# Designs tried in a protein design chat: VHH binders against Flagellar brake protein YcgR (ycgR). Part 43

Target 1, 263 residues: Flagellar brake protein YcgR (ycgR), of Thauera aminoaromatica (c4kar8)
Amino acid sequence: MAELSTPSPASPAPLDGGRGDELEKFTLRGARQILQLLQDLITHRGLITAHTGGGHSFMTAVLKVDEERGRVVLDPSPDPQANRRALAAPRLTCVTQLDGIRIQFPLVGLGEGQDKGRPALFAPLPAEMLRLQRREFYRLQVPLAHELSCLLKAEDLARKPVEVSARVIDIGAGGVAVVVPTGAAEFVIGGTLPACRLALPDGEPIELDLEVRNLNRQTQRNGTEQLRVGLRFAALPRAADTRIQRYIFKTERALNAKARGGL

## First folded at step 7 (VHH)

Design E16 (from D29 with S31T; framework vhh_7pa5_2)
Fold by OpenDDE, second read of step 8:
Structure E16 (fold): chain B 263 residues (1-263), chain A 121 residues (1-121)
Amino acid sequence: as target 1 above (263 residues)
Amino acid sequence: QVQLVESGGGMVQPGGSLRLSCAASGFTFSTYAMSWVRRAPGKGPEWVSTISGYGGSTSYADSVKGRFTISRDNAKNTLYLQMNSLKPEDTALYYCARDLDYWESGTFDIWGQGTQVTVSS
């Protein structure tokens, strides 16, 4: 009986270091700001997904901020194994939402103990907290089963027009990341790709203009080199925007349901 | 409408066991700490146990520690109290209550109607 290893929910891709400058605008590092945001999470009873690595996570909440001791108090998991994993992890990645804004922050130095005689997890206050407005920065990791693609209208090295079918790996309100074979086309950061076609599962492809925002060469485990291309929607019709948002929402809901043990 | 409904009470002999349930509706159950409070005849209310929103943290009154276990199923919006080794002194009306602050005692804003537990030989 082959234990069907339930595919570990993909660890939220580390915020690719290359977006460092853009992310800086959304990163809180001020002690007062961090404290305020943590208090807001407490006030709004925000649910937090704490990622422990290896595809494991548990649900928690900020129960208290101890300013005197410089620590945050978290609700432990009812699962002792989850707590053990959390305590063994060098870093927790905490993800939550407040008023439609995605909040992400690391916790390091997790410990267990009691606060006022009640079991709790403790960590030093985070050094930074990332606030990302969904509309602008949230990227859905596209499930492989969805097979989203984007037909890119690009040029080769000789400036000859070429069409490249690219797999969409993530999608947000502002754009897509795609992977293409190395050498399939020449991309210039800041360049516009006109009249591209984004294929969604729910209907006809969306015609749109794309702006190249970033390029990243990736070597696969098999040694094959691929180019990851970050693309911004240069001009998106309202109807297309609605379709994209609907897709993202529907997919997120499905993924979350699955993660909660739902069919 | 926000509502708490207790069940599972009854009559039991000393040393017996009961399991109380509290069904919650009308609010996001998982985001609130929940508590059990009991009131014996002629006595004031006595806090029994509290559980955090996601169930990872629990606390008990000294009088019930080691005998009672509080738990919750957030998928079912239900709070539980397993009571073992019951004593006549445990005879009371048992209430479930929504706790607004897990760390502050006495911050209950919603109560059920209670379920009667009677421990008698």
Scores: ipSAE 0.316, ipTM 0.734, lowest interface PAE 1.9, mean pLDDT 88
Fold by ESMFold2-Fast, scan of step 7:
Structure E16 (fold): chain B 263 residues (1-263), chain A 121 residues (1-121)
Amino acid sequence: as target 1 above (263 residues)
Amino acid sequence: QVQLVESGGGMVQPGGSLRLSCAASGFTFSTYAMSWVRRAPGKGPEWVSTISGYGGSTSYADSVKGRFTISRDNAKNTLYLQMNSLKPEDTALYYCARDLDYWESGTFDIWGQGTQVTVSS
């Protein structure tokens, strides 16, 4: 069995030194924005890797935000030694991710106590939080109403050329996932599908070479089978990359606006 | 809500076996690679295993190769870790994690609350 990719370490390392000025545009300093982001981490049960220096870290989570006292409540490590290192550290560097967005923030003045009778760690609210969206890790679930499709150039069971219009169910910087009726074409993991055509709402279809990376057979509630195919962009011209990212960002903004009761 | 819930942890003697489960909800489970990550006492988090969206590819940390098996049931939105020949060194809190790399880098954006595995004689 082949490994698809080497997984990253369990938690990403902090972004330190040499990038301060470049990261300024991604740094949140508004009290309301900081409170909202911390609350989002609570709502999504986001696990945080807290770095105490010297290569040491532990996993924690924000249990709650105390706005009146201006502090966060953190879940202590089950390892007492990790908690002692944290309390002795001049600062914690906290790193997490939410929906493909890297979030990093410092905590200074860590203390220990109890929250509702249970051990807890406390720290003043951070004055700043880094919010850096990594394009390559974000995957947009394509709204059904968009009817986004990709014309695949593949082979049938008899190895004859066939064109299959597949519905795109998610899209990211690195590829798409599509749904194909079972038996419409043969797919081989590692195989290349040349000159496929991705139809975005605005403009001409984008011609792409796609590599098959993933296959998932699923039975629908009505008993019909469908095949979900993960496809990597084998080569993506800058103009195509720009159009795909524009679609992703515009759609995400529209979905966020609907969720907030906006337009 | 997007969430992962682990279960199946417990106490076991060295050489014993446990099967961990992770129930996923709020997202299209089959389109994501999934991973198990553990946190042992006194150590940072350690990646244990990853499985591709359809289950055709798996990878393992050197410390668990040949002893652990990762699997998934996409019809039930459930991830599993079969742990055999357990050692005291496997004592840890085990987390289920959703992998964002789409075959590139294995960064995680959602984790479960963890399930405790203790191996002692």
Scores: ipSAE 0.000, ipTM 0.181, lowest interface PAE 13.8, mean pLDDT 77

Design E17 (from D29 with S31E; framework vhh_7pa5_2)
Fold by ESMFold2-Fast, scan of step 7:
Structure E17 (fold): chain B 263 residues (1-263), chain A 121 residues (1-121)
Amino acid sequence: as target 1 above (263 residues)
Amino acid sequence: QVQLVESGGGMVQPGGSLRLSCAASGFTFSEYAMSWVRRAPGKGPEWVSTISGYGGSTSYADSVKGRFTISRDNAKNTLYLQMNSLKPEDTALYYCARDLDYWESGTFDIWGQGTQVTVSS
């Protein structure tokens, strides 16, 4: 049961860093639509990334929708620590994709038990699900060959200023996602990183302020931990906005040209 | 439009072999690490294997090491998984996934519809 876990204080902020009001148009609240979408995830065996807070996540899937008991049944992680973190979390944020559409939903009141004699995680049916189809939420996955980096100005555990060079893994009109070695710096959701430097190909680095929107911890195959950090552009100057959008557009066109055969 | 389409699944007897393929489109295939992930009936998703963008590095789950071989043909935008010495425990829906980093298991941003592999006598 969830009641055996040490509870954490409730956080009102979503993992997307408070974009709830902007996303209301894409939020499904109808019981029939929610049930249909969950059944589609089961039918298509959709993979789900479940975020447990504190930057931790694990891969899961919906095994069953129990309409009579009003709950979903999830595959537990093979990692016992991930399951313990999930049960201790006040909320799970589930992220998945179906037919190119991003789907996100919260689960509250996670418990453990058995389904058909096997370990399972249980949660009440979500009251809402986010389904994103809009271009303004588009993120360009940065080609590894571009070696796009961002020099972050952050603080270490002792609150001493440090600079961390982070690899940019995706970029959009509103921000970037970067990866950093675990322990390189401390990040706080909602915190501001001033005067960071985004290095784009063919030009001077762009100096900009970044806000931390989300965190996700991952363990590499060699046992080294990395942190994925989602960052929002704050107070983006017009010239910087133009350069970022030009990079995105140019890269998209190049990727489309390669897909059609020629460069 | 970015998409991944798996094929090559089917039914095979224990000890048999299958070769899975994944056709990629809408992105520069050679610039991304690619992975195979499987979901067995009644089990959660399990990472199987990853290959770096240019094919110079590969990694495997302990359960398949020595039996499965991941490879890619960047000229054809195609990922492969050669599966030998198949066991009933390998029965699963196999997904092709685009991985943002060779070293980071589970950082997939795109995956396909899957192809079913059934190993039974």
Scores: ipSAE 0.006, ipTM 0.321, lowest interface PAE 9.6, mean pLDDT 78
Fold by OpenDDE, second read of step 8:
Structure E17 (fold): chain B 263 residues (1-263), chain A 121 residues (1-121)
Amino acid sequence: as target 1 above (263 residues)
Amino acid sequence: QVQLVESGGGMVQPGGSLRLSCAASGFTFSEYAMSWVRRAPGKGPEWVSTISGYGGSTSYADSVKGRFTISRDNAKNTLYLQMNSLKPEDTALYYCARDLDYWESGTFDIWGQGTQVTVSS
């Protein structure tokens, strides 16, 4: 009787696989900093998605920070089943955004009770909070099976025009991240790549202008160096935007369905 | 200043209809997905629906699917929620929210003060 290892629900794709070291720069561990950030979430009334595992989540908000007791107070779900899952979970992964910055933090030791006569969830203060200053746009990690590509019109070291087929690793409403072989082209941050072509699975490639926003050299396990290029859509036609957003929604839905064991 | 202002709430009988509106200001409206979230008295927030920046994609909670329709007019910076076949369990404060993540991520950075919907006989 082969125990079908239920595929561990895809943890929300780790934010940008920057090396563990890069994430440290964005991780708050100071008690004061954590408290301040939680207070900011309260002040801004930020809604939080709390992931309970197994592809399940519920919407919540930080209601209060109790410094004396060292705990955070959360809104419970209107769904009793979601609350049960939350309470049974060894860890909650909370995801939110404040002022365009993605915030992620774990909560461990969730309990239920009452705050001012209303049902509430309680957890110890998080030990750490990840604050990623990402662009204002949600980024979908592109499944490898989709084989999304972008034809980049760039220049080489000699400023000769070159076309580079780049694999798209993530996509959002504001742009794409791609990987290219090191030395395939020269990229300049702030530079524009005109008349590039983004290939989506649903039809003809989209012609668009791209602006280079960031460059990151990565060494693969096999020792091969790759360049990750963050690209912003410089001028995206409405029709193209619609297609991109549709792709993102469809893909996310599919991924979530899979994570829930449906497909 | 970034602001969302909900309107259109009210009291309606079961089976009735309402249309909610949300006026957005202080940001490029079309660049953001928008969502409706509701909070019933004594309950936590519940996601209702999301629409992409240019309206090409929509999603709904199972509880409202087939009854509610989310739409937007980017020229007017306005989000809408058409609610049909309303039920008592739809009674809640309805919030408009700017969604920075798509689908079930439910990451909202701004939301309005809400508009009250009451479904009662």
Scores: ipSAE 0.155, ipTM 0.636, lowest interface PAE 2.2, mean pLDDT 84

Design E18 (from D29 with S31Q; framework vhh_7pa5_2)
Fold by ESMFold2-Fast, scan of step 7:
Structure E18 (fold): chain B 263 residues (1-263), chain A 121 residues (1-121)
Amino acid sequence: as target 1 above (263 residues)
Amino acid sequence: QVQLVESGGGMVQPGGSLRLSCAASGFTFSQYAMSWVRRAPGKGPEWVSTISGYGGSTSYADSVKGRFTISRDNAKNTLYLQMNSLKPEDTALYYCARDLDYWESGTFDIWGQGTQVTVSS
């Protein structure tokens, strides 16, 4: 069994509201944020489970966002019964995830037609999207001013040792995410990077073993690509764990104070 | 061009076996975790199994543990799913997917077109 963490496709049931105010803080209502999130689902080909009610659902994906007409274009099911149920439903509840974050949104007014000469489903853009990150996977976004870095002991394409200084983008109890230039080293999901050195603002660098958890290639505005690498702490000495947690707590507190303060 | 192409599906009696294959092209196959995901008619997608980049680590959904085995041949850019002791509830379209995260199942960015498995008497 895999450790229970973020909901997988094996458990894509919609979240019940229970106490509605508990989910409000995770709800996106800005048009720009909604459009960006839908575009991210397209870019990552995010698998979506669309619930039509009565225990019925089907697999779909966002093919396109038609901003001018204010609608999304969805991939129809190969099952004609599922498409008929979807079209008859007053509302679809769509559930998916990106980078371990659960995303859920309603679609109302589903219709059918064609996109690029192929069958497609259409619906108005959702007015809201739920975005849930679990507490145990909380990642502090590292302020650029902190210049946090991790010296990675990795391998090149020929499996020769190389050292790469990588910028730390986020940090949590279970690991860090770093950015490396394309081609600087080869990373394999599940591979171990021994004796890496994490530099925090205070004190000596922390030596630790890292395991490659995820890879994401991103194209920057200027057209250059960078590799974002998620790294899990394979084993943490108690002193290292304490220093990392202290850094996270202090930084969160400082960011909250700055946001609450003036200017 | 990045693509995944599944094969090996078919019709089989309960208790039978099938081996699915997925041919990958257009990316460095060995760098990524790979997963099998299935969709039964009228149901949502169900994650089945994941294998790490070098093949040293595997995980399975509870519904298939002990019956299915995921494996890969990085020299051939091919992913496999050996399915034994098949049950009618295993009837589904089976998709090969590139997985960005071994520990967080369902972080898929590339899928194949699927291969149909039908288990009936």
Scores: ipSAE 0.014, ipTM 0.515, lowest interface PAE 7.2, mean pLDDT 79
Fold by OpenDDE, second read of step 8:
Structure E18 (fold): chain B 263 residues (1-263), chain A 121 residues (1-121)
Amino acid sequence: as target 1 above (263 residues)
Amino acid sequence: QVQLVESGGGMVQPGGSLRLSCAASGFTFSQYAMSWVRRAPGKGPEWVSTISGYGGSTSYADSVKGRFTISRDNAKNTLYLQMNSLKPEDTALYYCARDLDYWESGTFDIWGQGTQVTVSS
């Protein structure tokens, strides 16, 4: 009886450290700003997913900010095992959303105790909090089963027009990341690929212009090299934008339901 | 419409057990702490227990500590109160209440109609 190892829900890929400079613009490091944002989470009753590592997470909330002691108070899990994992974790990655803005922050040094006679988790205030406006920066990791593709109209080394079918690996309101075989086409950062076609599961492909924003060569486990291309939507019709947003929303909902053990 | 509906009350003998339920609707249940409050005949309201939004934190009145257990199922939008070792002094109308502040207790903005618990020989 082969124990079907339920694939551990992929820990949200650490925001790829390579976008370090762009992320800095959205990283709060000021003590006052951090405190304000935590207070906003309290005020708005922001629900937080706390990732403990190993594909495990639990739902929590910021209950209180103790400025005097420099700590945040969190709602513990009703699951003792989740709390044990949290306490054993060297770092919690907390993810939430407020007013459509994704908020991510680390907590280090988690402890358990009581606040006013009630069980609570405690951590030092985060040193930094990342605020990413969903519209601009949120990227949905596209499930492999969806087989999203983008037909790229590019040029080869000889500047001859070529069409490359690229697999879409992530999608956001502002663009897509795709993977192509190395040498399939020549891409220039800042270059425009006109009249490309993005295939979504819900209907006809969307014709759109794409701007090359980044290039990353990746070696697969099998030794095959592929090129990851980050593409921005240069001009997106309103109808297309709506379709993309709908797809993202629907997919996220489905993924979250699955992660919660929902069929 | 925001609503709380209690159930599970009844008559029991001393030493008996009851389980109360409170069905919540019209709001995001998991975002709010929930409380049980009781009112005995001729007495003022008495706080019984509170549970945080995700159920990881609980508190009890000294009068019920060790005998009562508050819990919640957020998937079912339901609050529970398991009452064991019931005493005649536990006789009261039991209310479910939404608590706006788990840490600064006593701010209830929504109440159910209550369920009657009677403990008598």
Scores: ipSAE 0.207, ipTM 0.679, lowest interface PAE 2.5, mean pLDDT 87

Design E19 (from D29 with S31L; framework vhh_7pa5_2)
Fold by OpenDDE, second read of step 8:
Formats: C-alpha cells, sequence, structure tokens
Structure E19 (fold): chain B 263 residues (1-263), chain A 121 residues (1-121)
C-alpha cells in the first residue's frame, strides 16, 4: 500500500520582504474595506486556498461575516485531517482571486463550531488584506541573452549627476529591477530618476522617468557586491507600455516554447 | 483580464460520461499548473485533479482515480476533464483553478465560476 505522499504544497514563497513598501499600497487595513472585500468574496462564491503551514493547504470559502462578533465563518474541509491541521496552525494564509485580483489575508485564532447547524470554521476578522492586481505585479525574469539595459540618470555621493548603465533582471508592466555595481550611484527610496532610457530588443530605447522603490544589496558568488534596485515606471507613455507588454508576452512565449523542447 | 470559464457540465445517468472544458484567458496558460476542484451541496471543496503546465505530470484524487482524466491544450488555452463512469457522488459544481507558484503548492489564485455536473438516475 504505497502511501501516495500527497505532494507537500510548497509554502507560498514569502512575498519577497523587499517589496514591503510597495505592498503597503495594496494592503487594506480599514475595517470597512476589509468587511466589504470579505462580503464581495461571499457574493462571488470565491474559493480560497488556506495554507496551514508545513506545505499543507485546503480549499475553503467565506460563508459569512459576523460583524457583531467580529468573526469570519469559513467552510470546513471535507478532510478531517486538513481541519485538524488548520485548527492546530497558529496562522492561516488565505489566498484567492476576485475579478482578476489576487487577494491574500491572514487568519489567526481559528476555531471550529456550527453555523446554523452546519459544521463551520471561525476566525477573527483579518487585520489586513492584501489586494494585488496581477498585471502590475507580474515580473518576467529577463533572459541573460537579451541583455536588457537601463541607463539611469542618477547622482553620486557628491550629488553630481552620473549615468549608470544597469542590467535589467526582471520587468513588468509597472517597472523593472536592475542591478548596478555598488557605489555607482546613490539611490534614495522614493526618489525620482528623470529621463532614463530603457533598452528593449525591438527598437529604440524608451525614455522614461523611474521611481526608486526598493534597494537590496546582493553578494555574488564571486564575492562582488551588487545593488539590486527596484524601479517603478513613472508616467509611462501608452506607446511605451504597449512595447513593454509586447516584449514580455513575446519573451514568455519563447521561454515556454524552449521549455517544451521545441527550440 | 485574467479569466477562467468552465463549460461542459450537465445532467447524466449513473455510469455516463461528461467532458468538461475550461477556457483560460489573460495569462500565459502553459506556465501554470491547472486543477479541477469540485464542491458538492453541503460539502466543502474537494480537489479532483491537477496537471502540470506542459502536461507532463498529472495527479488525481483517490475518489476519481481511474475514472477521470485531466488534459490540456496549451495552443487553445484550454483545460479538460474527461469524466467516465460517473456516480451520484460526483454531483457537484466543478471549478477550474490556476495553481499559484509551484506545481506542488496546492495553492490556487484564479477560479472560474464553475460548471454544474449532476449525476442522477
Amino acid sequence: as target 1 above (263 residues)
Amino acid sequence: QVQLVESGGGMVQPGGSLRLSCAASGFTFSLYAMSWVRRAPGKGPEWVSTISGYGGSTSYADSVKGRFTISRDNAKNTLYLQMNSLKPEDTALYYCARDLDYWESGTFDIWGQGTQVTVSS
């Protein structure tokens, strides 16, 4: 009797901690907003994946919001073992989608009981809910062979204007991540880099303004330190947006074809 | 817009067959594992089957193993579920779902509206 080891669901990769400030923009903390979003989930009968930790998850749904008691009512799993794991977990991470938007929220203090004579799970209302619009957050890992670059107009430590050619490592509809040598320029989170140039393979560089969103120092295997800079597109022209989207789609298609053994 | 749309549900007699389809749009379909999940009246959701992005790997719940077959056509952005030897206990709303990050994550971030399957004599 080979115990079919149910593949341990890989814990959702923690949203890369470096995106903390960006995530704040998409995090709902208002009680009214949270209640409304939960109600919307109920209305749309959206299924939710609830992660219990240790690579385990189960499917559930929000059945009811009890405002008076400050709790949410969830559909229990048909698997008693999943319910036991859920109840034993210090925290549930709930993931779902509504209208193409990814929604993630924690539940703490899960309990079991009955709602109108039916088995149910109960938890206090979440303190926060993350609402992520996919298009804005999808990042294509740029193949090294494409050699995408971004010319950054930045300042050095002396506030002297400098131009830094940065390699683009990922790109999305909302921005790029680039790598620069440490000390090449001084970057300030929230700062704007005006009149930068993004080089795409399909034509002339795109001139655009960039906003620094995050900074991460990375040490390479060879011991060289690099700075990863997350940059948001500021005031991107429509034509540029179209080009970026086209590049992303084309590249994804090519990568998929390669992965299938076609090229 | 990211969307999943299920179709092919209906009413069948015990022992009958149905083929469900799920049309995907708004994302690169082949990059994601896809799953079928069902919800019977008065019961919680039940995982049915999963298929890898390129269709090289499939998994099934014990309750449907040997009777159901999951497949996909990435050129058509469509997920399928062939259901044979249907039983009354297979009566449920069937959802198509996209797996989030990893094949083994069991985490779904996109759902369709579901298609109703009713098995009744």
Scores: ipSAE 0.006, ipTM 0.228, lowest interface PAE 12.2, mean pLDDT 85
Fold by ESMFold2-Fast, scan of step 7:
Structure E19 (fold): chain B 263 residues (1-263), chain A 121 residues (1-121)
Amino acid sequence: as target 1 above (263 residues)
Amino acid sequence: QVQLVESGGGMVQPGGSLRLSCAASGFTFSLYAMSWVRRAPGKGPEWVSTISGYGGSTSYADSVKGRFTISRDNAKNTLYLQMNSLKPEDTALYYCARDLDYWESGTFDIWGQGTQVTVSS
């Protein structure tokens, strides 16, 4: 039983860059990509929470990118103390979102001045930006008729091995979501499931390592409970990645053809 | 009923240490990632730290990295936050939260009532 006693949307919170390999895939380092993303934030008037360390933060926005000087122009806080803290900070961690995608980036060397006669904050362009889907990555909803399954090498609460054949309900480049009856196995967020077998229609089952990302217990129409488990591909061989992407592409294409009458 | 109850807050001088605890009940504690989130007066919530279900993976906000340590005792259904080298900026109400997604902090569905930490000379 999960109840939201205080269901307020959380304010943006920084992700730890020290997660290394886990966040590398979502880190942008190309100058053109960084400039484009900053420009998207300007176009959408995105509000940014800038964390100055020690639990302090203020609200800002990117007003302009000065490519000639390699700088971003930021809107200062109406609170003078917040601006003083920002200027004194060795770095800012900026967090925002764009269409449900979390964006996080550092700014180092903040200064103050004026832009078109108005007070402004200036910082060098960030060398990197994190761009992470706030929900799961794009997922194809698996048609029920495909009967797609994954044999999971899971554990019970005492860490004893159990095998569960789970129905795949969605699939994406980064993982799958599966459904199992409540009690069939126990899944631990952050736990690894080695040597699982994903049964795609074309060819032999794919052997792959999965990591538990999320859990959701859901009650079905008949009153029975199912556990939905989100699973990340921990180490995906190139051949397996190609087969999964081919399945996604073919299925999406077929669904799009069905949506257009006469195909 | 799902509940989280924090304790261990108090007043401490800069440079001091505190250990926060969070007692969980009503769910299988070891299956979920757990997080600490703080809120200073007049500010939004700031994520502090997350620990995986078995405790093998941890992550920290840059502001607390190297000073705070998150841990858990699954046999006691208890989450901990060891806070060292405390700064006035760490003054906040600290909440423990059940986290549904280890890689995306902020997918919290159950919150505790919070425990107050005040760092002042």
Scores: ipSAE 0.012, ipTM 0.435, lowest interface PAE 8.7, mean pLDDT 78

